# Ledger of designs, part 200: VH-VL binders against q9umr5

Target 1, 268 residues: q9umr5
Amino acid sequence: SYKPVIVVHGLFDSSYSFRHLLEYINETHPGTVVTVLDLFDGRESLRPLWEQVQGFREAVVPIMAKAPQGVHLICYSQGGLVCRALLSVMDDHNVDSFISLSSPQMGQYGDTDYLKWLFPTSMRSNLYRICYSPWGQEFSICNYWHDPHHDDLYLNASSFLALINGERDHPNATVWRKNFLRVGHLVLIGGPDDGVITPWQSSFFGFYDANETVLEMEEQLVYLRDSFGLKTLLARGAIVRCPMAGISHTAWHSNRTLYETCIEPWLS

## First folded at step 8 (VH-VL)

Design z33 (framework fv_nofazinlimab)
Fold by ESMFold2-Fast, scan of step 8:
Parts: structure tokens; C-alpha cells; sequence
Structure z33 (fold): chain C 268 residues (1-268), chain A 123 residues (1-123), chain B 112 residues (1-112)
């Protein structure tokens, strides 16, 4: 039998987005129990990420308890950050494959069409004024806004991403690292044609330096310090990188070739 | 039950300004965007702009930029549309409507409308 | 701006008979993720518009099942299977895919 799969959606998302993914899993791994969590849907996806982590944690506990062989997580976009935190705060998770679908793991810094509705008069250069306030940190999108030109403000004000990445100290950091390291496989998926995640390499723990030059994961301080276990996971052979061109942000969960190449191999 | 209640009819002189209110009841005001749409007598619908109270951000149809300002007061659950430098062609019924941004959610736009406010511009 | 064109502009119908309204957009209304933001509104004389259909074919709460929407890309249809007296009014299509949002010119449905 196959391990159960838990799906965590992204910003302004709903379970309907995953209908093709469910079809693919049923075709290749018939009998798999797939649960798409219907929490923080639509506008509720704007709630602070720590609040979302608590809610999703309560939902995944009984699923994990019923599957002593383990479970797989498929986490899309913003949902990938929720799953990062879940794996760190849960002392008893039994996740085998954590599959991250185009999630801004090192943060977001981009003028995207999707953000223009929320911040129509703002440019990426100005969003730090809103996001790095206490008020701004009450919104999920600001929890992972990472302005490379105001890294000191990001480190001081980020209530979520800087903490789970170990970029700022936290009393629970050692426990969070230990918990995260229990994951069997970290499968990172993303690509240059995403159009939303900026830089797209954020899905692979790459990010802009102060000159907006992308530095890859192995050049990041969080990797070099092994702050939450990336270097340890890579040394174990537990990190899988699966970039694919030609896929837009809203298509990662509905492309058959991507599924067969990047997701299917990690579901058992 | 969600309801949008607008201020009463206004008669204005050319060159003046008008400010129409839209009060939301029966729900959390900050959870919604409020759009403004107008309809000149015997004509169709024309979109003016929206405000997202939760972020304090507003966007305007380029046709009205510089003349229209949309604001919100979260404490009274009220959105406002102010139109300046009024001309006779601004004579219309002005509607507020609740809207949601739907790129991933499947949720809808313009699901509840106010009753409309007639603004007449005449000398 | 996206131009929305409705046909017919005047629609006299006999009670109990079907009615159809066409709406065409100057650009595809398909968002990158496949959803199409095409709405249909009804405005009865002296009243505010009321949304009937959203995302091409989804019926709003309280809207009778005799109303249905269909279409894709640039061509859309609102159909009333059996027209009732209360259906008199003007019907508008509206796109929410491209900024600024735009409406069709309206179709006046009248009982003959």
C-alpha cells in the first residue's frame, strides 16, 4: 500500500486547484489516501503564517497517527513555508517525502501581477515599509517578504521566515532543526517561467544578494551554518532538486510531465 | 446577512466635489474589497475603482485618475468614493459593490451591491 | 481596455419560452491558471444589479436553475430555459480578468 499524501495549498487557494494532481496520483499509485487540507482557504490564506501552522498542525496530527509507516507532504507556493514550519515545530512528525512545489523558501522580492491587486501603488522597492511593520507582519505575504536591500529590517522584523530559516536566533532553534532533520526527502521543485516566485531560485533556497545577483543554496549563510539542517540533509542525499522550464506558477499541480518527473518517484 | 447601505442623493454644481458613503453590515468589513461602479441615466455600467480596507490600498480606472479618491474607515465599516471637478456628464447613479480577488480561490466578484446613490450635476 | 460586446441588445420573449444572450470579449478572458472571470448580472427596473453567474457557469445562491452560463475564451452565453415575468430587466456581462474591469452594453429583456 502507499503512504498517505497530505496536500497544503497556497495564497488565495482552494482544494479545487489540485484536481489534476489527485488524478495523477490515482493513476500511478492507486489506493493512495490523499487529503487536501481545506484550511485557510481564499482570503484566510492572508492570516499570519504562525496561525496557519497551528491550524494545519492540528489537522495533520490524526492523519500522521493513523499512518505509522509515514506520510508524504505536497506543499504548494506559500504552503511550502507552512510545511517547513510544521516539520520544525512537530516533535513527532513521520514525514517521508516533503515535496515543495514552487515555494519561496528564501522569501519573495518581486513586482508580480498577482501582488498588484493587493498593493497596486507599491513597487517591490517600497513594500518593506508596509511588510516590516508589526501591522504588516499580521499578513502571510509579509511573513516571507525578503527585501535584499533592507536585509537588516528583514532580519529584525520578520516574525516567520527569518526564524524558521535560522537567520535570526530563537530559543527553539535547536529543537526545530532536530525535528526538521527527521524528514526522509526534501524535494524542491520550481522553474524560471513561474512568473510569480521572484527570484525563482528561492524555491531551491537561492536568493538575491544586495546587488540582486542570485546566490544558490550552497552560498547561503543558512546553508553554510547548517542553521536548520540543509547541509546535513544534502550530505545524507536527502535533497532532490527538480527544476523545470515552461511551467507557470498556477500550473505546477496540473502538469503531467512535471508530476511524472518530479513528484511520482517520491510517493512511496 | 451582508448588506451595503449608501448615502442619499446629492445635487452638485459643476466644478464641485461629491463624497458618497457605503456602509457594510452583517460581516467583517476588512475581509472584503469594495468596488465603485456608476451608471449614467439610460446608460450601461462603468467601473471606477476599488479599495482593499485591510491594506489601505486603492486602485483607479485610468479614466478617472486624478478626480476619484476611494477611502475606507474600518472603525465604522464604511467606504467612501469622492469625485472632484464635477461635470454634467458625471450625473449618474453610483454603486458600491463587494468584490474578491480570485486567482486561486474560485470565489466570486461583485456578490453584493449597495442600493445606489444618485448624483446630479447641474447649475 | 477589453471591449465586451453583447447580442442582442433588445430581446422580446414570450412567457415560458427560452431566451439566450451572447457576450464576446475582444481578448481571451482565461487567466494563466485556467479560470475565466466572466460574470452575468441582472438589473430589474429601478433596482441595483444582482449577480446571477460567476466564473462563466457557476450560479449564485438564490438564483433559479433556469439560468445557466456557458462559453470559453472570448465567447459566452447566458441562457434562461423558461422566461418568467420577473425576469424583465437589463442583463450585463462583465469581465474581471483584465484591468480595468469592463461591462457589456446590456441586453434589455422584455415580455411580448
Amino acid sequence: as target 1 above (268 residues)
Amino acid sequence: QVQLVQSGAEVKKPGSSVKVSCKASGGTFSDYAISWVRQAPGQGLEYLGYIIPIFGTANYNEKFKGRVTITADKSTSTAYMELSSLRSEDTAVYYCARTQYDILTGYSDFDYWGQGTMVTVSS
Amino acid sequence: DVVMTQSPLSLPVTLGQPASISCRSSQSLVYSHGNTFLNWFQQRPGQSPRRLIYKVSYRDSGVPDRFSGSGSGTDFTLKISRVEAEDVGVYYCMQGTHWPYTFGQGTKLEIK
Scores: ipSAE 0.015, ipTM 0.539, lowest interface PAE 7.0, mean pLDDT 88

Design z34 (framework fv_nofazinlimab)
Fold by ESMFold2-Fast, scan of step 8:
Structure z34 (fold): chain C 268 residues (1-268), chain A 123 residues (1-123), chain B 112 residues (1-112)
Amino acid sequence: as target 1 above (268 residues)
Amino acid sequence: QVQLVQSGAEVKKPGSSVKVSCKASGGTFSDYAISWVRQAPGQGLEYLGYIIPIFGTANYNEKFKGRVTITADKSTSTAYMELSSLRSEDTAVYYCARTQYDILTGYSDFDYWGQGTMVTVSS
Amino acid sequence: DVVMTQSPLSLPVTLGQPASISCRSSQSLVYSHGNTFLNWFQQRPGQSPRRLIYYVSNRDSGVPDRFSGSGSGTDFTLKISRVEAEDVGVYYCMQGTHWPYTFGQGTKLEIK
C-alpha cells in the first residue's frame, strides 16, 4: 500500500486545479489516498501565511496520525512555503517526501500578471513600499516578497519568509530546524519557462543578488550557515533537484512527463 | 483633494443592524486602506477594523468580531461598515479614515477622516 | 492589546504659554524595520479628528509649526510652543505598530 498524499494549492487557487495530478497518481499508484486541502481557496489564499499554516496544520494532523508509515506532501507555488513552515512548526510530522512544485522558496521578485492584477499601478521596484509595511505583511504575497535592492527591509519586515529561512533570528529557530530535518526527501521542481516565479531558480533556493545576478543555493548564506538544514539534507542525499524546461506556471500539476519524471519516483 | 464622504445619521432600535457608507474621492482607492473608528458621546476613540479594497479583505478588532462587517465596492469607491445586534452602548459617531500603507512616504494611519455618522440606538 | 496612556487628561493652559502632552505605550512601538507608527490627532468641538503628527515627529501639511512631536520606543510627547485660542480641543495619540490599533484616552486642552 502507498503512503497517503496531501496536496497544498497556491495563490488564487483551489483543489479543482489538481484533477490531472490525481488522475496520474491513480494510474501509477492505484489505491493511494490523496487529500487535496480546500482551505484558503481563491481570495482566502491572500490571508497571512502564518494564518494559513495554522489552518493547514489542523487539517494535516489527523491525516498524519492515521498513517504511521508516513505521508507525502505535494505543495504547489505559494503552497510550498506553507509546507516549509508546516514541517518546521510540527514537532511530530511524519512526512517522507516533500515535493515542491515551482514554489518561491527564496522569495519572489517578479513583475507578473497576477501582481499587476493585485497592484495594477505598482511596478515591482516599488512593491517593497507596500509589502514591508505592517499592513502589507497581513497578505500572503507580501510575506514572500523579496526585493534584492532592499534586502535590509526584507530582513527586518518579513514576518514569514525571512524567519522560516533563518535569515532573521527567531526564538523557535533551533526547534524549527530540528523538525524540518525529519523530512525524508526534499524534491525541488521548477524551470525557466514558468513565467511567474521570478527568478525561477527561487524554486531551487537560488535568488538574485543586489545586481539581479542569480546565485544558486550553495552560494546562499542560508545554505552556508545551514540555518534550517539545507546543507545537512544535501549531505544526507535527501535533496532532489528536478528542473524541466517548457512548462508554464499553471501546468506543473497537469503535465504527464513532469509527473513521471519528477513526482512519481517519490510516491512510495 | 482627498475626501471621504459618509452617509447620514441613523436612528435604530435595539437588536437591529446599521450599515454606514464612506465614499472616497481623490487619490487612488486601491493604494489605501479604509479604517472605521467610533466615538461614544463625550468619550474617546475606539478602533473597529479596516478593509484593503484591492484585496477585498478586512480585519476586525476582536471586541467587535461577530457583530461588525466591513466591505468595499471598488466600482463606486465606497467602503461600508455594518454593525449588527445593536445595543444602547453602540450609540456613537462612526468615522471612516484612510490609512496609507507605504513605509517610505512618511504617511501613516488616518491621514484623512470622513465627517462622521451619528448612530443612535433607542427604542 | 497595547495600552496607550496619556497625561495629563485635563490640560488648562494660559493663552500664549507652552503646553506639553505625554503618551506612553505598554510595548515598544518600533516596527521591525525601524519606523515608529505613532500619530497625534486633534479634535476640535463638534469636528472630526484631524491628524497633526505622523511617524512620531512629522507634521502634516497645513499644521502650524507651533506643534511638534518627539519621542522613541514607549515614550512620546506632543508640544505646542505657544497655545492659541483655536487649539482648544481633545488631543489623542495613536499607535499603528501592533494589532489592534489603539488610542490614548485623550487630553482636553482648555484656556484658563
Scores: ipSAE 0.016, ipTM 0.511, lowest interface PAE 6.9, mean pLDDT 88

Design z35 (framework fv_nofazinlimab)
Fold by ESMFold2-Fast, scan of step 8:
Structure z35 (fold): chain C 268 residues (1-268), chain A 123 residues (1-123), chain B 112 residues (1-112)
Amino acid sequence: as target 1 above (268 residues)
Amino acid sequence: QVQLVQSGAEVKKPGSSVKVSCKASGGTFSDYAISWVRQAPGQGLEYLGYIIPIFGTANYNEKFKGRVTITADKSTSTAYMELSSLRSEDTAVYYCARTQYDILTGYSDFDYWGQGTMVTVSS
Amino acid sequence: DVVMTQSPLSLPVTLGQPASISCRSSQSLVYSHGNTFLNWFQQRPGQSPRRLIYEVSNRDSGVPDRFSGSGSGTDFTLKISRVEAEDVGVYYCMQGTHWPYTFGQGTKLEIK
């Protein structure tokens, strides 16, 4: 009698990454129907996020329709942004718990080894030249690149994150906010030892100001303006923050203590 | 299965340039990084650089920076390595190799190799 | 640059006997995300190199079970449980953790 769980993977990821997560769910909630969506796997995860949202939407509609009591979403890394958009664009979603595993909810501004492999001559300070071009916005990673030193370019060029966060106006903003607010619980998970998500507080809607000082969610304009419902959700008691130290980016879905502390309580 | 087919042997004079091609077949060319590695006769392997065709980005071993240029033409699924200011020490077999890129874990190994192109530099 | 040192450089082996090749790096090969990019290649005379092992211990598709890789940090080993005639060639370790990527000197495996 547990609600079905839908899992959305991250960048260059696939369903295989969630084998331990599925084992944990089976142990604590036997009989739960878990669907790990095998869409935009591996290299296809680089496709524009709006394209991914459309594909995932088509996949989740029949799952949600078959579960009138509701479903849970577990969305990892980049997948958490896909799920953010799904909750906004779907007029009829029945999501109870949205569990965001170390997702860059306010964006990414970090110069990690994997990013240096992808853009070897570009430091984080000059990635805006690539990402905020029309070409760059054809790649998912640039859809959530958020350079705090070029916030004007981010606001004008971001085709995805600035829109879903209500940082730039959009005709559908009021409907997106209404849809997002139907979620039962927003469970935010992340930590200082992630090593990829920069700043790690982005997983909790915190982000850098122009001096690279992290401002937490309650200090963000999107929260203060309640642009997509964060302030309303927090007032309703629907936001859960579960930070955990000692977990690297690729380990969020395979750490038993993390699962028992931050995920298991929200799977009804 | 993926195959990498390289252009034929070249004989060049010192001070000239050579451009070697590597054509990929099977699979999607733009989904992989193409690396270039050389091997002087009877010697070991030396890494020159790579290109990620999907982004158009290339990176070079500092030892060759300024002399090597790696490019890709997605329409023909072909990568190129051009080495200028050739010296006799550049005489070697030049290999292209496909590497998978994984953004979370970094790059993957050279899973498929071209047959090699012998470049001889002599006066 | 990271120096990769192989031992031995010459490895005469009797058919059917085991063989072992060591590879040591001048720096830890553990990547920031916890992966270790240490790879093993085989090059038969006149042929292109062929990948045998990736990320320390993962055997490539089509590579016989008699090949195995192990190690951590800076010390790595390639083992052949029972050498066959077709195993003759030069074996190279390679690190992909630190730029620029570097290879060991090579170990020539020969039948005695």
Scores: ipSAE 0.008, ipTM 0.458, lowest interface PAE 8.4, mean pLDDT 88

Design z36 (framework fv_nofazinlimab)
Fold by ESMFold2-Fast, scan of step 8:
Structure z36 (fold): chain C 268 residues (1-268), chain A 123 residues (1-123), chain B 112 residues (1-112)
Amino acid sequence: as target 1 above (268 residues)
Amino acid sequence: QVQLVQSGAEVKKPGSSVKVSCKASGGTFDDYAISWVRQAPGQGLEYLGYIIPIFGTANYNEKFKGRVTITADKSTSTAYMELSSLRSEDTAVYYCARTQYDILTGYSDFDYWGQGTMVTVSS
Amino acid sequence: DVVMTQSPLSLPVTLGQPASISCRSSQSLVYSHGNTFLNWFQQRPGQSPRRLIYKVSNRDSGVPDRFSGSGSGTDFTLKISRVEAEDVGVYYCMQGTHWPYTFGQGTKLEIK
């Protein structure tokens, strides 16, 4: 029997996007109970990430309770950040594999076409004026906007990402780290042809420095300080990195080769 | 069910301004963006711009920048398109149309359209 | 701006026969993440436009299955398998990939 799989979608997304992923799982692991959570679909995905974490938490509790052998999480794009916070706030999660599909784990800083549609007169260099306001922090996309040229503003104003990454102090940080470390495997997936996640290495906890040079996970203060357990997980052999070229942002959940290489091995 | 209702026909003099309204019903106003498209008599469709009410942001086709302003009043679920410095070639039916929110793709759906507002510019 | 070219501009069709409209874009309509934003609209005489097809081949709710869209890159086609009287009107292709969004010239479908 296989452990149940819980799927958390991304920004402006819904369960329909995962029909191919469900087909692949059914082919390779027949009998797996897969639950794609239909919460915060479409425009509701713009709600503050802490609100989404609360709602998803309520949905996953009964699923985890029914599976004493453990569960797997597959979390796509923005959904990967929701899952990061879920693993930190839940004292009793039994997640074995946390599979992060092209999620901006260290944040987003890019003039992608979809951001230009929402903020057509804004460049990435000035989006911090909107996102780091109290009003901006009421929107999920601003909760993980990480401007490397205004790091002081990011650290002060980010109500979500800076806290879950341990980049700003929080009274619950020690408990969040303890809870996150309960995860069996952290499987990180992403690639250079994603076209949306900027820098793409954010999916692997890499990010821009002040000169927009990407520093990988092991060079990040978050890792070096072991703020939420990345260094401990890596030392334990629990972090899996699975980069793949040639895959665009909306194709991570529908590419068979990616599934077989990066996802299938972790669905015990 | 979902309906976009526009204001009535207008006749304007060259050099004046016109403001057309588009009232949305049957869904939450913040769930979508509103686009404006025009059609001169017997001619094709021309895109003017859009507004995203939830962010208060608007974008305009460069051809109309400086003359067109699109605004939204969330309390009345109404979008407005104001076109200034009117010329005879601005005579057209002006349509509002709904775009589903899709930040991942930036896609413009035009899944529902208003009935159109005829604006006639007399010379 | 992206130029959308339709062919033919005038399409007389006998009832019950198939009809086909082509649309060509001056640039690829594949968005940076792989989706293609090509739409087809129908405008019946005296009415607002109505969306028939979105993202190249997806039929909108309430649109009869005799309408289908296909194509890739810069070359797209709208097909009607069996033309009915209510299909009379002007058909427009539209791209939503590149700003500003642009429409084809329109194809007038008439019963002969």
Scores: ipSAE 0.264, ipTM 0.684, lowest interface PAE 4.2, mean pLDDT 89
Fold by OpenDDE, second read of step 9:
Structure z36 (fold): chain C 268 residues (1-268), chain A 123 residues (1-123), chain B 112 residues (1-112)
Amino acid sequence: as target 1 above (268 residues)
Amino acid sequence: QVQLVQSGAEVKKPGSSVKVSCKASGGTFDDYAISWVRQAPGQGLEYLGYIIPIFGTANYNEKFKGRVTITADKSTSTAYMELSSLRSEDTAVYYCARTQYDILTGYSDFDYWGQGTMVTVSS
Amino acid sequence: DVVMTQSPLSLPVTLGQPASISCRSSQSLVYSHGNTFLNWFQQRPGQSPRRLIYKVSNRDSGVPDRFSGSGSGTDFTLKISRVEAEDVGVYYCMQGTHWPYTFGQGTKLEIK
């Protein structure tokens, strides 16, 4: 039998967004128990990510307990960060494949329609004023806002991304790294035509430097310092990169070709 | 000029609920949070919670969590504070205030206040 | 919760004389990004609170320069260089660094 699949949605999403994915999994892996976690849907997805992590943890623990052979996680967009944090705080998770589906794993610094909708009076260059304030971190989007021009503020004010990345020292960094390294495979999915994740390389732990030049994962300090285990995972062949062009952000979970190429191989 | 105008005085029985409104004008509503503070007669100020209207997310002082609900209607630029299970100790003037944190300007919270709404809880 | 302790709680002052109010926090109010969110409010009789000082030492618009704020970490002070009749009221310090935000007990300024 196939291992259970747990799906975590993204910003302003719900379980309904994954109806096609469920269909694909059912067709290609009959009998797979797929659970799309219907938590923090819609505007509730704007709640602090740590709160979401706690909620999702409560939901996945029973599922994992019933699946001693392991489970797979498919985590879309913002959900990918939730899942990474989840795997960092859980010392007993049994995740075989962690599939990060177009997630801003290294943060977001885009001036997209989504951002403009959320912050109609703000531009990306000014969002740090909100996101790194005492109020900003109450928003999920701010929890992974990564302003390359205000790295000091990011490092000091980010209450989520900077911590799970191990970019800021904290007492749990070693343990979180250990926990995250329990994952069997980290499958990173994204692409240049996403239109939302900015830069799109963030889905592969690439990101802007101070000059907004995109650097690869291997050039990032978090990798070089192996702060949360990326270097270790890569070394043992546990990281899979699956870039795909021609896919918009809202289509990652509904594209059949993407599923067959990047997701299905890791569902067993 | 930015103004916060609150609803009128309320007299309520113990166990009932009260909902106070705070309408903002003269400025943007989406860029700010609305905080609620109360002041019992002759007493100091107590922070209840806030809402960020643009997100519709609220955060509450744990002391009042479970009884207080803060909401906002962006279309009318109005924030609401509802307090349930009222008791005599809830008798107070309730204030709404605009809050803004700006890293560059150093602007802190509570730059504008409503006129206050007296809520009296009595048998 | 962060406890804000003001002193004195009652402050009788002669017109034209200076006044000083102390506010102490139970923990540092320095935020992780370096800012300190300490506010001072004035509440005149029968009125809503009015922000006088934000971020320790910044005067709000329309606030006379006879008001000044200072301090760092856990110790803060509001000073009035020359008290005027219109300054009668209760003054509150407030920290906006740590959730939940908290106020001092208030200092009642009266004219002797």
Scores: ipSAE 0.059, ipTM 0.633, lowest interface PAE 3.1, mean pLDDT 92

Design z37 (framework fv_nofazinlimab)
Fold by OpenDDE, second read of step 9:
Structure z37 (fold): chain C 268 residues (1-268), chain A 123 residues (1-123), chain B 112 residues (1-112)
Amino acid sequence: as target 1 above (268 residues)
Amino acid sequence: QVQLVQSGAEVKKPGSSVKVSCKASGGTFEDYAISWVRQAPGQGLEYLGYIIPIFGTANYNEKFKGRVTITADKSTSTAYMELSSLRSEDTAVYYCARTQYDILTGYSDFDYWGQGTMVTVSS
Amino acid sequence: DVVMTQSPLSLPVTLGQPASISCRSSQSLVYSHGNTFLNWFQQRPGQSPRRLIYKVSNRDSGVPDRFSGSGSGTDFTLKISRVEAEDVGVYYCMQGTHWPYTFGQGTKLEIK
C-alpha cells in the first residue's frame, strides 16, 4: 500500500484547489489516502505562520500516528514554509517525502501584480516598513518577506523565516535542525515562469543578494553554515530539485506533466 | 465605469450543471476578487464563494463546496461560476460582485454587482 | 456560521418619516486589526443589490446623506432620516469578518 499523503495549501487557498492533484494521485496510486487539510483557508491564510504551524500540527499528528510507516507531505506555495516549520518543530514526525511545491522557501521579495494585489497601497521598495514593523509580522506574507536591501531589519524583525532558517540565533536552532533532518527526501519544485514567487529561485533556496543578483542554494549562508540542515541533506542525497518551465504559479497543482515528473516519483 | 455583465438566463434539468459567466470591464480585473451570491425567488441573499483571479484561488461556502466551482480567465476578465448536481432549490438569481481586498485591512468591498442571472431548475 | 438577525423584517413607513433597521450578529464582527466589516445593501424591486454602507458607517459614493450606519461589536443600525419613494426595497446587512460571509434576512421597506 502507498503511504498517506497530506496536502497543505497556500495563501488565500483552500482544499478545493487540489482536486486535480487528488485525481492524479488516485489514478496513478490507487488506494492512497490523501488528506487535504482545510485549515486557514482564504483570508485566514494571512494569520501568523506560527499560528498556522500549530494548527496544522494538530491536524497532522493523528494522521502520522495512524501511519507508522510514514507519510508524504505536499505543500504548496506558502504552505511549503508552513510544512518546513512543522518539520522543524516536530521531534517525532515521520515524513518520508516533503514535496515543496513552488514555495518561497528562501522568502519573497517580488514586485509583481500579485504583490500589488496584496499591497495595493505599497511598493516593494518600502514594504519593509510594514512587514518589519511591530505589527507587520502578524501577517503571514510578512513572515517570509525577505528584503535584501534591509537585511538587518529582516534578521531582527522576521519572526518566522529568519528563525526557521537559523539566520537569527535562537535556543531551538539545534533541535529544529535535528528535527528537520528526519525528513527522507526534500523535493523542491518551481520554475522560471511562475510569475508569483520572486525570485522564482526561492523555491530552490536561491535568493537575492544586496545587489538583487540571484544566488543559488549553495551560495546561501544558511547552506554554508548548514543552519537548518540543507548542506547535510544535500550531502546524503536527500534533496531533489525539479525545475519546470512553462508553469504559472496557479497551475503547479493541476499540471499533469508536472505531477508525473516531479511529484509522482516520490509518492511510493 | 466599472461594469459586471453576466450571461443570460438558464433553464436546466435536475442533476445537470450550469455555468454562469461574469465579465468585468472598466477596471483592472486582476486587482479584485469576484464573489458570487445567489437569491432564490422571494428570498434573501446567500454567499457562495469568491475567486481571486490573480491567485487563481477560490474559497467556497461549505454548503456548496462539493458542487460549486468558481474560475476566472484573466485574459478575458471573466469569472465563472459552475454549479453541478442541480436541484430545484438551486433555482435563483445568481449575482457576481466585485470585491476589493487589502491585506493590511482585510477589507472586503462589494462595490459593484452584476445584473444577475436567473437559473431555473425544473423537470 | 455567523447568524445575522435583522429587525424588523417588514417596515412600512410614511413618506418623509424616519426609518431604522437593526442588525445583530451572533458574534463580534470586529476583526483582529480592529476593523468591523459590516455592510448594508439596498435592493430595489427587480434590481441587483447596491451597497449603501461599508464598515459600519461609511456611505458609498452616490448614497444620499439621509442614510447612515452605526453600531459596534454585534449590534448595528441603518437609519434613513427621511424616507423617499425611491427607498422602497429590501435592505440587507452583511458581515464580511467571518467566513463564510453571511447576510441578514432582509428588511422590506414599503410606503404606507
Scores: ipSAE 0.264, ipTM 0.717, lowest interface PAE 2.5, mean pLDDT 93
Fold by ESMFold2-Fast, scan of step 8:
Structure z37 (fold): chain C 268 residues (1-268), chain A 123 residues (1-123), chain B 112 residues (1-112)
Amino acid sequence: as target 1 above (268 residues)
Amino acid sequence: QVQLVQSGAEVKKPGSSVKVSCKASGGTFEDYAISWVRQAPGQGLEYLGYIIPIFGTANYNEKFKGRVTITADKSTSTAYMELSSLRSEDTAVYYCARTQYDILTGYSDFDYWGQGTMVTVSS
Amino acid sequence: DVVMTQSPLSLPVTLGQPASISCRSSQSLVYSHGNTFLNWFQQRPGQSPRRLIYKVSNRDSGVPDRFSGSGSGTDFTLKISRVEAEDVGVYYCMQGTHWPYTFGQGTKLEIK
């Protein structure tokens, strides 16, 4: 009787990361069918996000079709952006709870050790030169790079995030908003000790202004204009915010307290 | 089977340069970072630098910055390490090694090594 | 640079007996996103190094179960439960958390 759960992983990740999460779900909601989508693993997670959305869409269609009562999505890190786009492009999705685990929903702007490995001569201040090129937009990490000091370049060059957030016009924006609003609950999870997602408030639709001051969701133009439905969802009581301190980026799917507090209540 | 095959031994005079090659086979070259490590006779391992072919990015240990250059040719699945202004202290076996930066480690983790190239710097 | 210190530097072991090698780093090896990049390598005489362990405790494919890695933060251990003749060689720990990447000085394992 529990709705099926579909799990979408993050950058350089795969299904192995979710072993503990699956154990927690089985303990609290025995009999739940959990499908961890093993697509775009490892290096393939660098493929353009629109390509990943297409592949994940093909995988979720039969799962949703078999569950007329609805499904839940648990989407980790970069995977949360894939799920954002899935909910917008699918005019027939039946997602009840969309649970976003520490995903950079408004983008990423930070000098993480991970980024320094991939681009060792780049600082966050100059990565825009790479990411906002046509070549850079062929990589998922650049699809959600959001430099608050070069917002004009972000708006013009972002082939994914600026479009899905309604920050740049798209012919399908009205349909994408209508589709996204079909979701039952938007559960946002994140925290200050993540160490990767920068600013961590990006997981809650907050982001830097031009002075690197974080503005929360309700102060964002995308919220105020209701570009893809955040204001409507909040008014409907459909947005859940679950911040938790003390959790590093690789621990969101393996912390029992986090699971019991932020995830378990939304797995009907 | 993944294999890294390096070029043959070199004998060089002080002040010259050496360029060692490392050809990858058995896997997709662009899926990996290629690191270079050296070992003087009877001594331990010393890290020189790496290249990520997919991004064309390279980084070097400060001890060798200005003397070492690491490049990659995707069409031949070959990485190169060039060391200039050679000194007798540069006499060592030079190894290339792969790092699976996508699924497994992503950082300075050497899953396969070349056979090594002996570089001798003498008069 | 992060200094990696191994002990002992010379380890004579009787066949079939256990062996243990310690590795200490001058600073924590925990990456910002929670992983610890501490590797162990084996180098047999005349051969290239071979990775045994990655991320502290994960054995590479083909590495016998008698090898195990453990530790956290700055203190790490490689254990061999039953030493075999083919285990003769030099063992190196290596950190990949902080640039530049650094190796321990090596531990020479020999059969007595």
Scores: ipSAE 0.139, ipTM 0.645, lowest interface PAE 4.8, mean pLDDT 89

